# VHH binders against 5'-3' exonuclease (pol): the designs that were tried, part 43

Target 1, 302 residues: 5'-3' exonuclease (pol), of Buchnera aphidicola subsp. Baizongia pistaciae (q89ad1)
Amino acid sequence: MIIYKKNVNYLLIDGTSYLYRAYYAFLKFKNNFNKPCGAIYGMLNMLRSMLLKYPYSNIVVIFDSPQKTFRNELFIPYKKNRPKMPNDLKEQILPIHHIIKHIGIPIISIPHVEADDIIGTLATKLYKKKYFILISTNDKDLAQLVNIHIHVLIGTSNIVLDESKVKKKYGIIPKLIPDLLGLMGDNSDNIPGVPTVGKKTALILLKTFGSLENIYNNIEKIPKCLIKKAKTIYNNLHTYKKLAFLSQKLATIKTDINVNITTKKIKMLPPCTTEISNFFLHYKFYNWNKLLKQGLWLKNCK
Key: E = the ipSAE of ESMFold2; O = the ipSAE of OpenDDE; V2 = 0.75 times the mean of E and O plus 0.25 times the DockQ between their complexes.

## First folded at step 19 (VHH; framework vhh_6fv0_2)

Design t3 (from k1 with K61R; at its last look DockQ between E and O 0.67; V2 from the best seeds 0.00; counts 0 for: pae O 5.4 > 2)
Fold by OpenDDE, look of step 19:
Structure t3 (fold): chain B 302 residues (1-302), chain A 124 residues (1-124)
Amino acid sequence: as target 1 above (302 residues)
Amino acid sequence: QVQLQESGGGLVQPGGSLRLSCAASGFTFDDYEMSWVRQAPEKGLEWVSTISYSGSTIYYRDSVKGRFTVSRDNAKNTLYLQMNSLKPEDAAQYYCARGWYFYDSSGTWEFDLRGQGTQVTVSS
């Protein structure tokens, strides 16, 4: 069932997410090239797929910077549990940037700004201009950005999250995802949340009161279904109020980053086939080079 | 405390050579890609070369390929640019920059750290 792909005006790709996915997916990728190239191959494969699937969409790839962000300043333990980027992956970053550029896809990477915040900001700006935006990422937290004009494509799945699907998946509307994470925390990012408040409790509270703020405005009112743990919940909410809001803040994707990103600046350019071919030959991607020569590798109708 | 300092610029005749150096301080040098960029009078900033953190991967601007060589010594926290067969069009203020970031599709380069630059003049 060829799901009539909504006319996606802009496809925002979480490049960092793609990078890691590619790296691990092609960890065993071997050719006669003496340098690591699995992530490069994987990234290109994924991007090619997107180009083919969305031939009329403006595609932009957004990457994290290696620098600290405001979240690191707000909460020192933020993402400290994540391993450092492997060296063999690090060596593939520059080539990936290079080839993406020659493919004609704009890249955005801003020092001290997380890709998520760039995506959030860009999506919001484009939304205001009445464009339809698809965000491609493996990070489910970006679901908080979902609305009538912003959908999220998760992973390699063809699952596109709209508002209805987000509600079904998370049990809450997109805008309350940060509130949910503020309460229950996010281990992946080392966001603490409120101790002993899990997903179930958090959802009950949010469904009952409508927001983190309103939960605290009604902190003395515990839903009947939580009565057995009412005292504990109350005490923890009260004690860790600051932590809850900090966690919410950490989990909230910024949509107002002060960067001069315009639609003009994210325009796709014609591919440089010569450079792409050279790149493929250099990395011994001969099959792709053959396809490129046949005009079958890149499909961009714009 | 975090800074880059370029040196080695000067006046040279066409066909001559210069070697630029960039001293890095205040950060872990080998964690970052490093780049050379240049700006000629009344021209925009243009990318010249980038080298990966280990030096394993190198890229050059087409116009300087075969003439310029970028290298780095991580033990000395120093970036180098050997410029041979210099041309008048190579005359510019040369900057050392940390990292390599794409900001837009127009070819704007974004760096989180850049030195004060060193002047390269090519004249007969």
Scores: ipSAE 0.023, ipTM 0.433, lowest interface PAE 5.4, mean pLDDT 88
Fold by ESMFold2, look of step 19:
Structure t3 (fold): chain B 302 residues (1-302), chain A 124 residues (1-124)
Amino acid sequence: as target 1 above (302 residues)
Amino acid sequence: QVQLQESGGGLVQPGGSLRLSCAASGFTFDDYEMSWVRQAPEKGLEWVSTISYSGSTIYYRDSVKGRFTVSRDNAKNTLYLQMNSLKPEDAAQYYCARGWYFYDSSGTWEFDLRGQGTQVTVSS
């Protein structure tokens, strides 16, 4: 009996997340001219793994754009803590786009729109059409998108997160993740939150009141015996109310971006085996070229 | 104000050469991969070439490899296309294009910005 992974209609890949993971995992890889090519290798390694695990899924890769977004207009320091992309990684992007297209996987990137919002919008459109969606990313904030038909795979874990697993892992249901981040902030995105409010306190408040709005509507009812430094936290919640709601807004993934992305436009194409082979030979990926010629590297998808 | 302006088109005989230029303004030119695309009458946009932000990596459609050379001068915010050994099949409106790619099911690249184009005519 052959057992396959759960049937997934669409697999949405956070390409920027994959790019950085590949780059830092394979820093030592260099081409014939002693130039780094590890992001190329690592990206292909991860995409191949997904193609093999989800042979019936229509795969789409989504990248961030370099332009500022509405979040930068709301809060200038947004993502300022993120390091600038290394130049040797930036030089690997065009070859990565080239090979992904020859494999037959569509790429989406939209000026002034974060990949998270493209993923959120596309997943929501597909969900409304009754499709099952898996999102693969390193960004745990995408867990907010999880519902009955939308699941996520975070980082290197093999565990697909549904609603119950998100609650177990994060302590809160998916739809309240933006409220959690509105309170505790997110240092990786430079989202401030409320000073001194950490994850434990934010979870107590959200479990007690159900939403960020309800916390503030009931601020005098805060369960002070359950919260360390309750007076300080009460004062900071009051003082930094606007910052809490700004942080919530920054953390909320948009699902309504005005783009013309139809199921026809995101359908995978047949791979061009000749171009893939030439690419593998160019980068000295000889073992992969051997597997490709044997039909063991890439499955044809419709 | 973001814009791309192509120039250098014209009429040539088969086997002739043209050099196209694309002047970019209103954005940071060297942050972008840049492309040349073309459109013949009653046809869709056809991808010609793409060049990385530094110019170190270049891809061409098969039908123009060896005849066309794309380059960029980031100090002058200018993209170039040297077209040699022109064929009647190369006659088209040529556009430079900027942006992040949308690769659709037809294999056509979509870009967020292109210029007005410059006409290349190849007459026997």
Scores: ipSAE 0.414, ipTM 0.770, lowest interface PAE 2.9, mean pLDDT 84
ESMFold2 (binder alone), look of step 19: mean pLDDT 78; pTM 0.787

Design t4 (from k1 with K61Y; at its last look DockQ between E and O 0.77; V2 from the best seeds 0.00; counts 0 for: pae E 3.3 > 2)
Fold by ESMFold2, look of step 19:
Structure t4 (fold): chain B 302 residues (1-302), chain A 124 residues (1-124)
Amino acid sequence: as target 1 above (302 residues)
Amino acid sequence: QVQLQESGGGLVQPGGSLRLSCAASGFTFDDYEMSWVRQAPEKGLEWVSTISYSGSTIYYYDSVKGRFTVSRDNAKNTLYLQMNSLKPEDAAQYYCARGWYFYDSSGTWEFDLRGQGTQVTVSS
C-alpha cells in the first residue's frame, strides 16, 4: 500500500483492461435467466473499490474503440495476435457504459484512437496544470508516462509505481521505455524490435548512449567489452535500423492528440441513485442495492 | 467510406406517428452500438436512444420512453426509430450515430454525426 491516496487529483482508468479483467474473473457469474453479467458485476466491483479508495479523486474511465488506428496503418501485424472479444463480453458493454454514466463518472472513447493515447494526452495536460494523476491499467507500456506527478497502478497490484519503482521493475527510466521496446520489441503487441537484441543488451546500449537516436549516432562506439556477440549485435543494429525506429514509434504513447478535453469537461457528476437502484434490481445485485439505499455503496463520493 | 443515411421524417399532427430509418454502409454494422439523437432549433444535440450491437439492450431518454421504439436489422444494416404519440417538443432534425465518443460533465453524450438527418415537424 502507498500513502498517495489523499493526493491523487485524477484517477484515469483504462476501461478496456478493466473490462477484460472483470470478464475473466467472473466467467461463471450469470443472472436468473442464464444471461452473462459477470463483466458488469466485476467492472462495478473494481470501480467501487477505486471510488472508496480515492474518495476525493476525479475518476475518468477511458475505453478503446473498435476502429483501426495509425499504428495499424504503420505496421499491419500490430496487435493482430490479440484474441477477438468474446460475444458475451460484447453484450455487456452497453450496460456497463450505462451504469458508469449514472454513477456520474465521465467516459471517453474516441474513434480511431487507442485508450493509451487518450490517457497519455489527458495525463500530460493535467500534469502541466500541476495535478497529481494515477493511471490504473493492465498495460505495462503505460509506465512510460510516469513522472514526479504521474504514477501508475498495473494489474491487481496495490503498489503504485513512481519513477523509482519503474526503474527497479524495468531497469530503465520511464521516458526510455519506448526506446527499450524499439530495440527489444514487444511480443504482446507484435512489435518486432531488432533481431537478437534482448533486454540486457538494450539496457547496456541505453545506459551508454541515453537514447535510440544516440545509439545510432554513435554506433561505432558500442562498448564491445560489455556486450556478448558484439559483432552480431552491431550488424543487426545496422541492418534493422528502420525496424528499430518503427518499433519505437509503435511503442510510444501519444500525448498530443488533438481533442477538446478540459478539466471542466471531465468533472464527475452527482450519482443518480434511482437509476443505479433500478440497474441493481434488474441485474439482481440485491446486496449492493441495500447498501445503496443505506448510503453505503458510494460513501463520501458521488 | 462510413455512411449513415437517415430517412422517414415529415409533418405530423400531435399524437401522430412516424417511422425513421437509418441505412448504414462502409463499416461492420454488427460491431457497433447505434444511437438516435435530435436537434431542435436554438437547442443543442439531445440523446434519444441507444441500442446494443445485437439489439438485446436498449436505453431511452426519459421523455420518449414508452412512445419511441428503437430496433435494428443487422442483416440489412439498418437502424429504425418508431415514434408514436408525437408531441410538439419532439420536433427536431433526427440523426443516427454509431455509438458515442464522450460523456461530458453536463451529463450528455457527444456523437460523431455522419448523415444529414431527417426533419420531424409536429404541426400544432
Scores: ipSAE 0.406, ipTM 0.768, lowest interface PAE 3.3, mean pLDDT 85
Fold by OpenDDE, look of step 19:
Structure t4 (fold): chain B 302 residues (1-302), chain A 124 residues (1-124)
Amino acid sequence: as target 1 above (302 residues)
Amino acid sequence: QVQLQESGGGLVQPGGSLRLSCAASGFTFDDYEMSWVRQAPEKGLEWVSTISYSGSTIYYYDSVKGRFTVSRDNAKNTLYLQMNSLKPEDAAQYYCARGWYFYDSSGTWEFDLRGQGTQVTVSS
């Protein structure tokens, strides 16, 4: 059953997410090239898939910068649990940027700004212009951006998250995801949340009171279903109020980054077939080169 | 305190050679790709070359391929551009830039850090 895909005006790709996914997925990828190329191959494979699936969409790839962000300043432990980028992956960044350029896809990376915030800001801006935006990422936190014109494609799945699906998956509406993470924390990003408040408790509180703010406005009113732990929950919420709001802030994707991003800047260019071919030959991607020569590798009807 | 400083520019005859240097300070040099860009009078910023953090990967603008060589010494926090067989059209202000972060549909390059530049003049 060919599910008629909604016309996607813009496809925002979380390049950093793609990069890591590609790297680990093709860690053992070997060809005749003496340099690591698994991430390159994987990245191209995913991008090709997107180009084929969304031939009329404007595609933009957004990457993290290596610089510290405001979150690092707000909370020193933020993402400190994440390992440094491996050197063999690091060496693949330049080639990836190079080939993406020749494919004709614009790249955005802003110093001291996380890709998520760029995506959030760009999506919001495009939304205001009445475009439909699809965000492709493996980061579930971006679901907070979902609305009637912004959907999120998670992973390589064909599952697109709309508001209904977000509610079903997370048990809460998209806009309250930061509130949820503010309460329960996010281990992946080393966001602390409120001690002893887990997902279940957080969801109950949010469903009851509607927001983190309202939870604290009603901190003395614990739902009956939490009565056995009411004292503990109250004490922890009270004690760690600042931490809860800090965690919420850390988990909140910015949508108002002051950056000079225009629709003109994110317009796709025609692919440079010659350079792409040279690239494929260089990395011994012969099958892809063959497809390219046949006009079957890259299709952009825009 | 984070800065790039170019040097080595000057006047040279067509067919001549120059070697540009870029001294980096205030940041971890080997964490970044480095680039050379140039701007001729009344022209836009033109990308010249980019080198990966370790120097293992290098790309050149087509017009400079075979004539220019980019290199880096991470121990010295220095980026180099050897320019041979210089042509009049190579005359420009040459800038060292940290990484490459953005390019738009117009081919405009944006970098998070760029030096003040060094002037290269090619004239008989």
Scores: ipSAE 0.386, ipTM 0.741, lowest interface PAE 1.8, mean pLDDT 89
ESMFold2 (binder alone), look of step 19: mean pLDDT 78; pTM 0.778

Design t5 (from k1 with A97V; at its last look DockQ between E and O 0.77; V2 from the best seeds 0.00; counts 0 for: pae E 3.8 > 2)
Fold by OpenDDE, look of step 19:
Structure t5 (fold): chain B 302 residues (1-302), chain A 124 residues (1-124)
Amino acid sequence: as target 1 above (302 residues)
Amino acid sequence: QVQLQESGGGLVQPGGSLRLSCAASGFTFDDYEMSWVRQAPEKGLEWVSTISYSGSTIYYKDSVKGRFTVSRDNAKNTLYLQMNSLKPEDAAQYYCVRGWYFYDSSGTWEFDLRGQGTQVTVSS
């Protein structure tokens, strides 16, 4: 059954996610270049793949900024468990921006705003204009954005998450993912959640009551299936109510960032083949340069 | 407390040279890429050069390549721009900026910190 690829109007790429994936995937990448270039190579490889796969889509790459965000202000421990970006990766960011620009792909990076929030905001805006949006990321939390016009491509897999798949994967609808994370926490981002409330308990509660808010509106009504732990669950929910909502807030991707991002501003430009060639030669990507000269490296039908 | 302060601007004749400096304070200087931008009268802000955190990667505006040299001293929290063979079209207010970010495909850039600038005038 040839699954007809739904016409993707916009492909939003989580550049930061791509960056880390590329970096680790090509950590052992060796050429005769004296500077680290594995992340650069990996990023380009992934982007090329996307260009080939979605030749008629508008592609935009969104990156994190190094500055603190509102989440850091709301919760000091937020993402504090994450290691600092390695220097050899950090050094590759500027070249990556440079080459992406010359490929003709718009880049968005906004100080003090996380890429996820930019993606959420942009996707929402485009959705309102009746476009179909595909988000490419390794971050599963972006599944909260999924609806009839917004799908999420996770990782290197060809698996596209629609609403049905999100429900199957998470056991809950996309809009309740922040509620789920508010209860169970997210260790990856150092979001605490409610102590002793795990995924199973959180799902039962959400399925029973429909939202975090409604759980607390009915906090005295513990489902029968949780009766053995009812007292503990009640006490923890009660004690850590503020923390639950804070965790939910931290896990909620913003869709209303006050940024002037328009469709005109995210238009793809024609590639600058001269600059791309120079870049490839500089980093000794000779095979790619050969393909470029043959007109086989970049495929963008727009 | 977080700030950038440019210096070194002035009046020079065509073909002359200037060296701009930017003193950074209040933040970890070597965590950021740094850029020079300039604004001439009645013109928009334009990018001049960007240097990576360690200085190992540098990019220039085409019109200044071969004439301008950007550098940084992380131990001194200072960014530099050596400008040689200055032309009248180089006359502008020059700004040091932290974190030069791509905003859109139209060439709009976003940065979170900019100095007060230093004036460069090129006149015979």
Scores: ipSAE 0.598, ipTM 0.839, lowest interface PAE 1.0, mean pLDDT 90
Fold by ESMFold2, look of step 19:
Structure t5 (fold): chain B 302 residues (1-302), chain A 124 residues (1-124)
Amino acid sequence: as target 1 above (302 residues)
Amino acid sequence: QVQLQESGGGLVQPGGSLRLSCAASGFTFDDYEMSWVRQAPEKGLEWVSTISYSGSTIYYKDSVKGRFTVSRDNAKNTLYLQMNSLKPEDAAQYYCVRGWYFYDSSGTWEFDLRGQGTQVTVSS
């Protein structure tokens, strides 16, 4: 069954998020050379699903680079709690790039720039050109990019998040997600926030004052009857003000990275069926090769 | 202070052989895929080959496949290119490149050149 989604012009895929999800979903998957190939298989499975679901969309895959970024310079512990990429996953990256190219999907990776900032910048440029953009990622922080024409699909959900759905799911409008993280922090990225301020308290403060800046401009007006341990929270907000704004800055996705990426450079190409078939045979994906030859893998009919 | 130093170029007759090397420093060599690229006079940069961080996966430009062999020695932080059956069209300045390069759908390659390269000259 194929569902056509003709209203999305660009589908931006967080390739690093997809890579890790595919790898850990298929840890036992090995090719006939007893080499792990689960990330290759899982990545292709997820990409095929998106190609079939969004056949009229121009798809782009964005990857992180290994180099340090400005966030590592601003806050040394930033993402330092994350393990190094497993060696058997690293071995699968080059084949993954190779097959994505032959499917005809452009890949973007920029040294010293996080994939989130590339996605944010590209989505914003395309939005300003009046395109509709869907971002597919496992990173909930990308929901901050949502507006009237930028939507997000997070994880395995089939539900596309617009502004209203982000507000219902996360308790605030998309543009305030960095402010929320400035208060509560983010353990996954080692972003500190303000001690003792959790999600519930942060949401009350943001709903009352509208922004992190407004909270601090009106710090004496904090609604003490609505917040448990309000004196402790007030003292910590005051004591850790610089840390709150540092955390907000770390959590804010850049939308203005200086890159020379035009719509012409990110246009998909026709798939190279011969190279895809050779790849499938090499990794012994025989059922997929059969589907490809029948025109059913990509719904490709020439 | 990433440094890549290419060497081993020279003058050969058609059908001859050369072995290029690239000494790497200033980064963790075995965390990166490595590539060879070349530039002929009055031509743009041309991708030649890419090798995975362990050496287990290798891709070659079609015109050099079967004639060129890329390898790496991670203990010595060194990348190699064995070039056999050299042709006049192989004459170029050869560079080694590390890390992620930007691909675009027009088929152009963006390369982070760090060394001066090594010249390969083949008599016509």
Scores: ipSAE 0.340, ipTM 0.727, lowest interface PAE 3.8, mean pLDDT 84
ESMFold2 (binder alone), look of step 19: mean pLDDT 79; pTM 0.794

Design t6 (from k1 with W109Y F111W; at its last look DockQ between E and O 0.74; V2 from the best seeds 0.00; counts 0 for: pae O 9.9 > 2)
Fold by ESMFold2, look of step 19:
Structure t6 (fold): chain B 302 residues (1-302), chain A 124 residues (1-124)
Amino acid sequence: as target 1 above (302 residues)
Amino acid sequence: QVQLQESGGGLVQPGGSLRLSCAASGFTFDDYEMSWVRQAPEKGLEWVSTISYSGSTIYYKDSVKGRFTVSRDNAKNTLYLQMNSLKPEDAAQYYCARGWYFYDSSGTYEWDLRGQGTQVTVSS
């Protein structure tokens, strides 16, 4: 793990997924003034863990924009079922941005652009410059970005996923994840897929025919295939072809958005220890403030 | 139509005070953090202050802390900046800015929306 940590040039953090993970992990965490600070604490805890694990990497945190994206224009129900951000989480965002800045980590958020597309575009641009990239996120769909120089850490797992591990874990190579979602859909993003086609069926079809396009080029072979309910699946694939390709398009992460972000602009700065200490004292993180003043908060020891 | 409209600028003597206002329309004002930024002649945008969605958390640039006070009235969709003890260095076009920002390592900020600005001039 130490060898891999030295090889990672950029660590791209899905800040929105970290934010929600921290919030729900610490819903009842409050400071002395009865102010919610659980998302602040959890976010800092997760970021500290990454800073300690990857001390040679340039870390960047990326957040979603609250505004509509091209996917909302393409398919109005896209992400429509997402609940509104809780007010007590909203109040923790500014302090989170403030402390991330004083730790020296750059933050990116682009209006009308999802964090996934920012991450996909940045990771692609960086690997074309010969860099190695690790993406840390709670969104399994980011695994589609994995290649020889782009790896992903999903959720709380300590296992970094390369191409081989993505195939072992998800049953398909990274490039086919949008095809998988085109067939099975994604309830969390309200991506429809093809009715009655679940994960097992979608994987069999993709392993047999190689891609969503090839499935449809060979659709007449499906009634004779080695899948359960082949006739029903054939009928639904035929009926919902446009929906399958729309779903694939919705699930495909963009790698070519127009971003005005250079490697110089995303370079980390040294931490502002005084401002970090003031922040820890304000939120009553006294143990962390003691570690910070001893030079141990950002060191490879607990 | 999404708009931010600043007002309240003017000419003031050193040590004087001004109160800036920013009227917001076309969006849900209390869903956004709001910032004041300023631009002196032939300089880039400089961050001044940011206030949270409800107004409960506020951060200031060190050079204005203790002299400037930001506030918001979410019922009126209005952001305010009270500027006291004004210095010649504070002379600038002041802008109200909405929302998420890119923080880069050069200290430059970018916002998703800002108004047309209001001029503050400090002369002795």
Scores: ipSAE 0.466, ipTM 0.800, lowest interface PAE 2.4, mean pLDDT 85
Fold by OpenDDE, look of step 19:
Structure t6 (fold): chain B 302 residues (1-302), chain A 124 residues (1-124)
Amino acid sequence: as target 1 above (302 residues)
Amino acid sequence: QVQLQESGGGLVQPGGSLRLSCAASGFTFDDYEMSWVRQAPEKGLEWVSTISYSGSTIYYKDSVKGRFTVSRDNAKNTLYLQMNSLKPEDAAQYYCARGWYFYDSSGTYEWDLRGQGTQVTVSS
């Protein structure tokens, strides 16, 4: 059952997240096409689902650029643990961009800017204009952006994170997620954090003092519940103060990227059914082509 | 050190042919999609063609389909554009560009590196 959401003004899709999800989900996807197409199919499937579920929402897909970002300059090891994009996935990027364009969904990809920062910036701008924004991503770290007008749809689930759910999930309010990651680190992004400070310790400290800054303002005051490790915690916090704040910075999604992103630039266009059909035929998505001809594939009422 | 250098432009009569080349240096060529764009006098930049990393996927502007052929030799770090059946409206400064980005709602193509261009003139 598809639940239509009329109250979502903008749906910001983490395209890079979708891309990888699609790629791995449809790794064994087979048709008689001699080129890789699993990621293409998966991407379209997910986008179609979003179009059907949010027929009145403005949808925009945001992708990473392959170029280095400010985070790479700040911390050389940043995301160095990530594997390179497979070649068969790389080959599918252009087709994906092509078809998304013809579907009428705007795409944003900015050199040297991560998708997360674009999403953060765009969401913030739209929020200021009193729009309700839904971010669709598999990256839970985007929960830091959650507020009364910005929610996050995680993965393929129908779970939408609001402030309450973020608190429940992380044990802390959205705005302190970077602080949490600054302390405990983030292995996924190779953010170091403070050595020996884990999630539990970090949460206790943040709940006690309210922020990373306040933790350090009160670094001599270790909560009683951590008394057995107080000396170690103190020493590590003290020694790795710079690293903690660097880690926080790395984990903080930017909301003020200096790019000219306006509502006009994220306006959906009418779909080009001819090109979509040609695309489906080219990749031998015959069932989808049939649906398209029947007017059943795309459901955008806006 | 990272650069693209176009060559092969010139004067040709309508119906004639030209082959443009783009030499890439300073970066891993096969890690990037490559594009050709052009700019006619008093007109904006327009996308002509894009070729994927391995050359497996190719796109053309509608107006050049069937006439232009993009190719690449990754071993030589070179991008090519074979232009046949040239028309006066094909006259422009042709640029080699690295990458392919969508930036706005109109689907404008953008790139992160572009050469100095080579002039193509079509005149009887």
Scores: ipSAE 0.005, ipTM 0.304, lowest interface PAE 9.9, mean pLDDT 88
ESMFold2 (binder alone), look of step 19: mean pLDDT 80; pTM 0.797

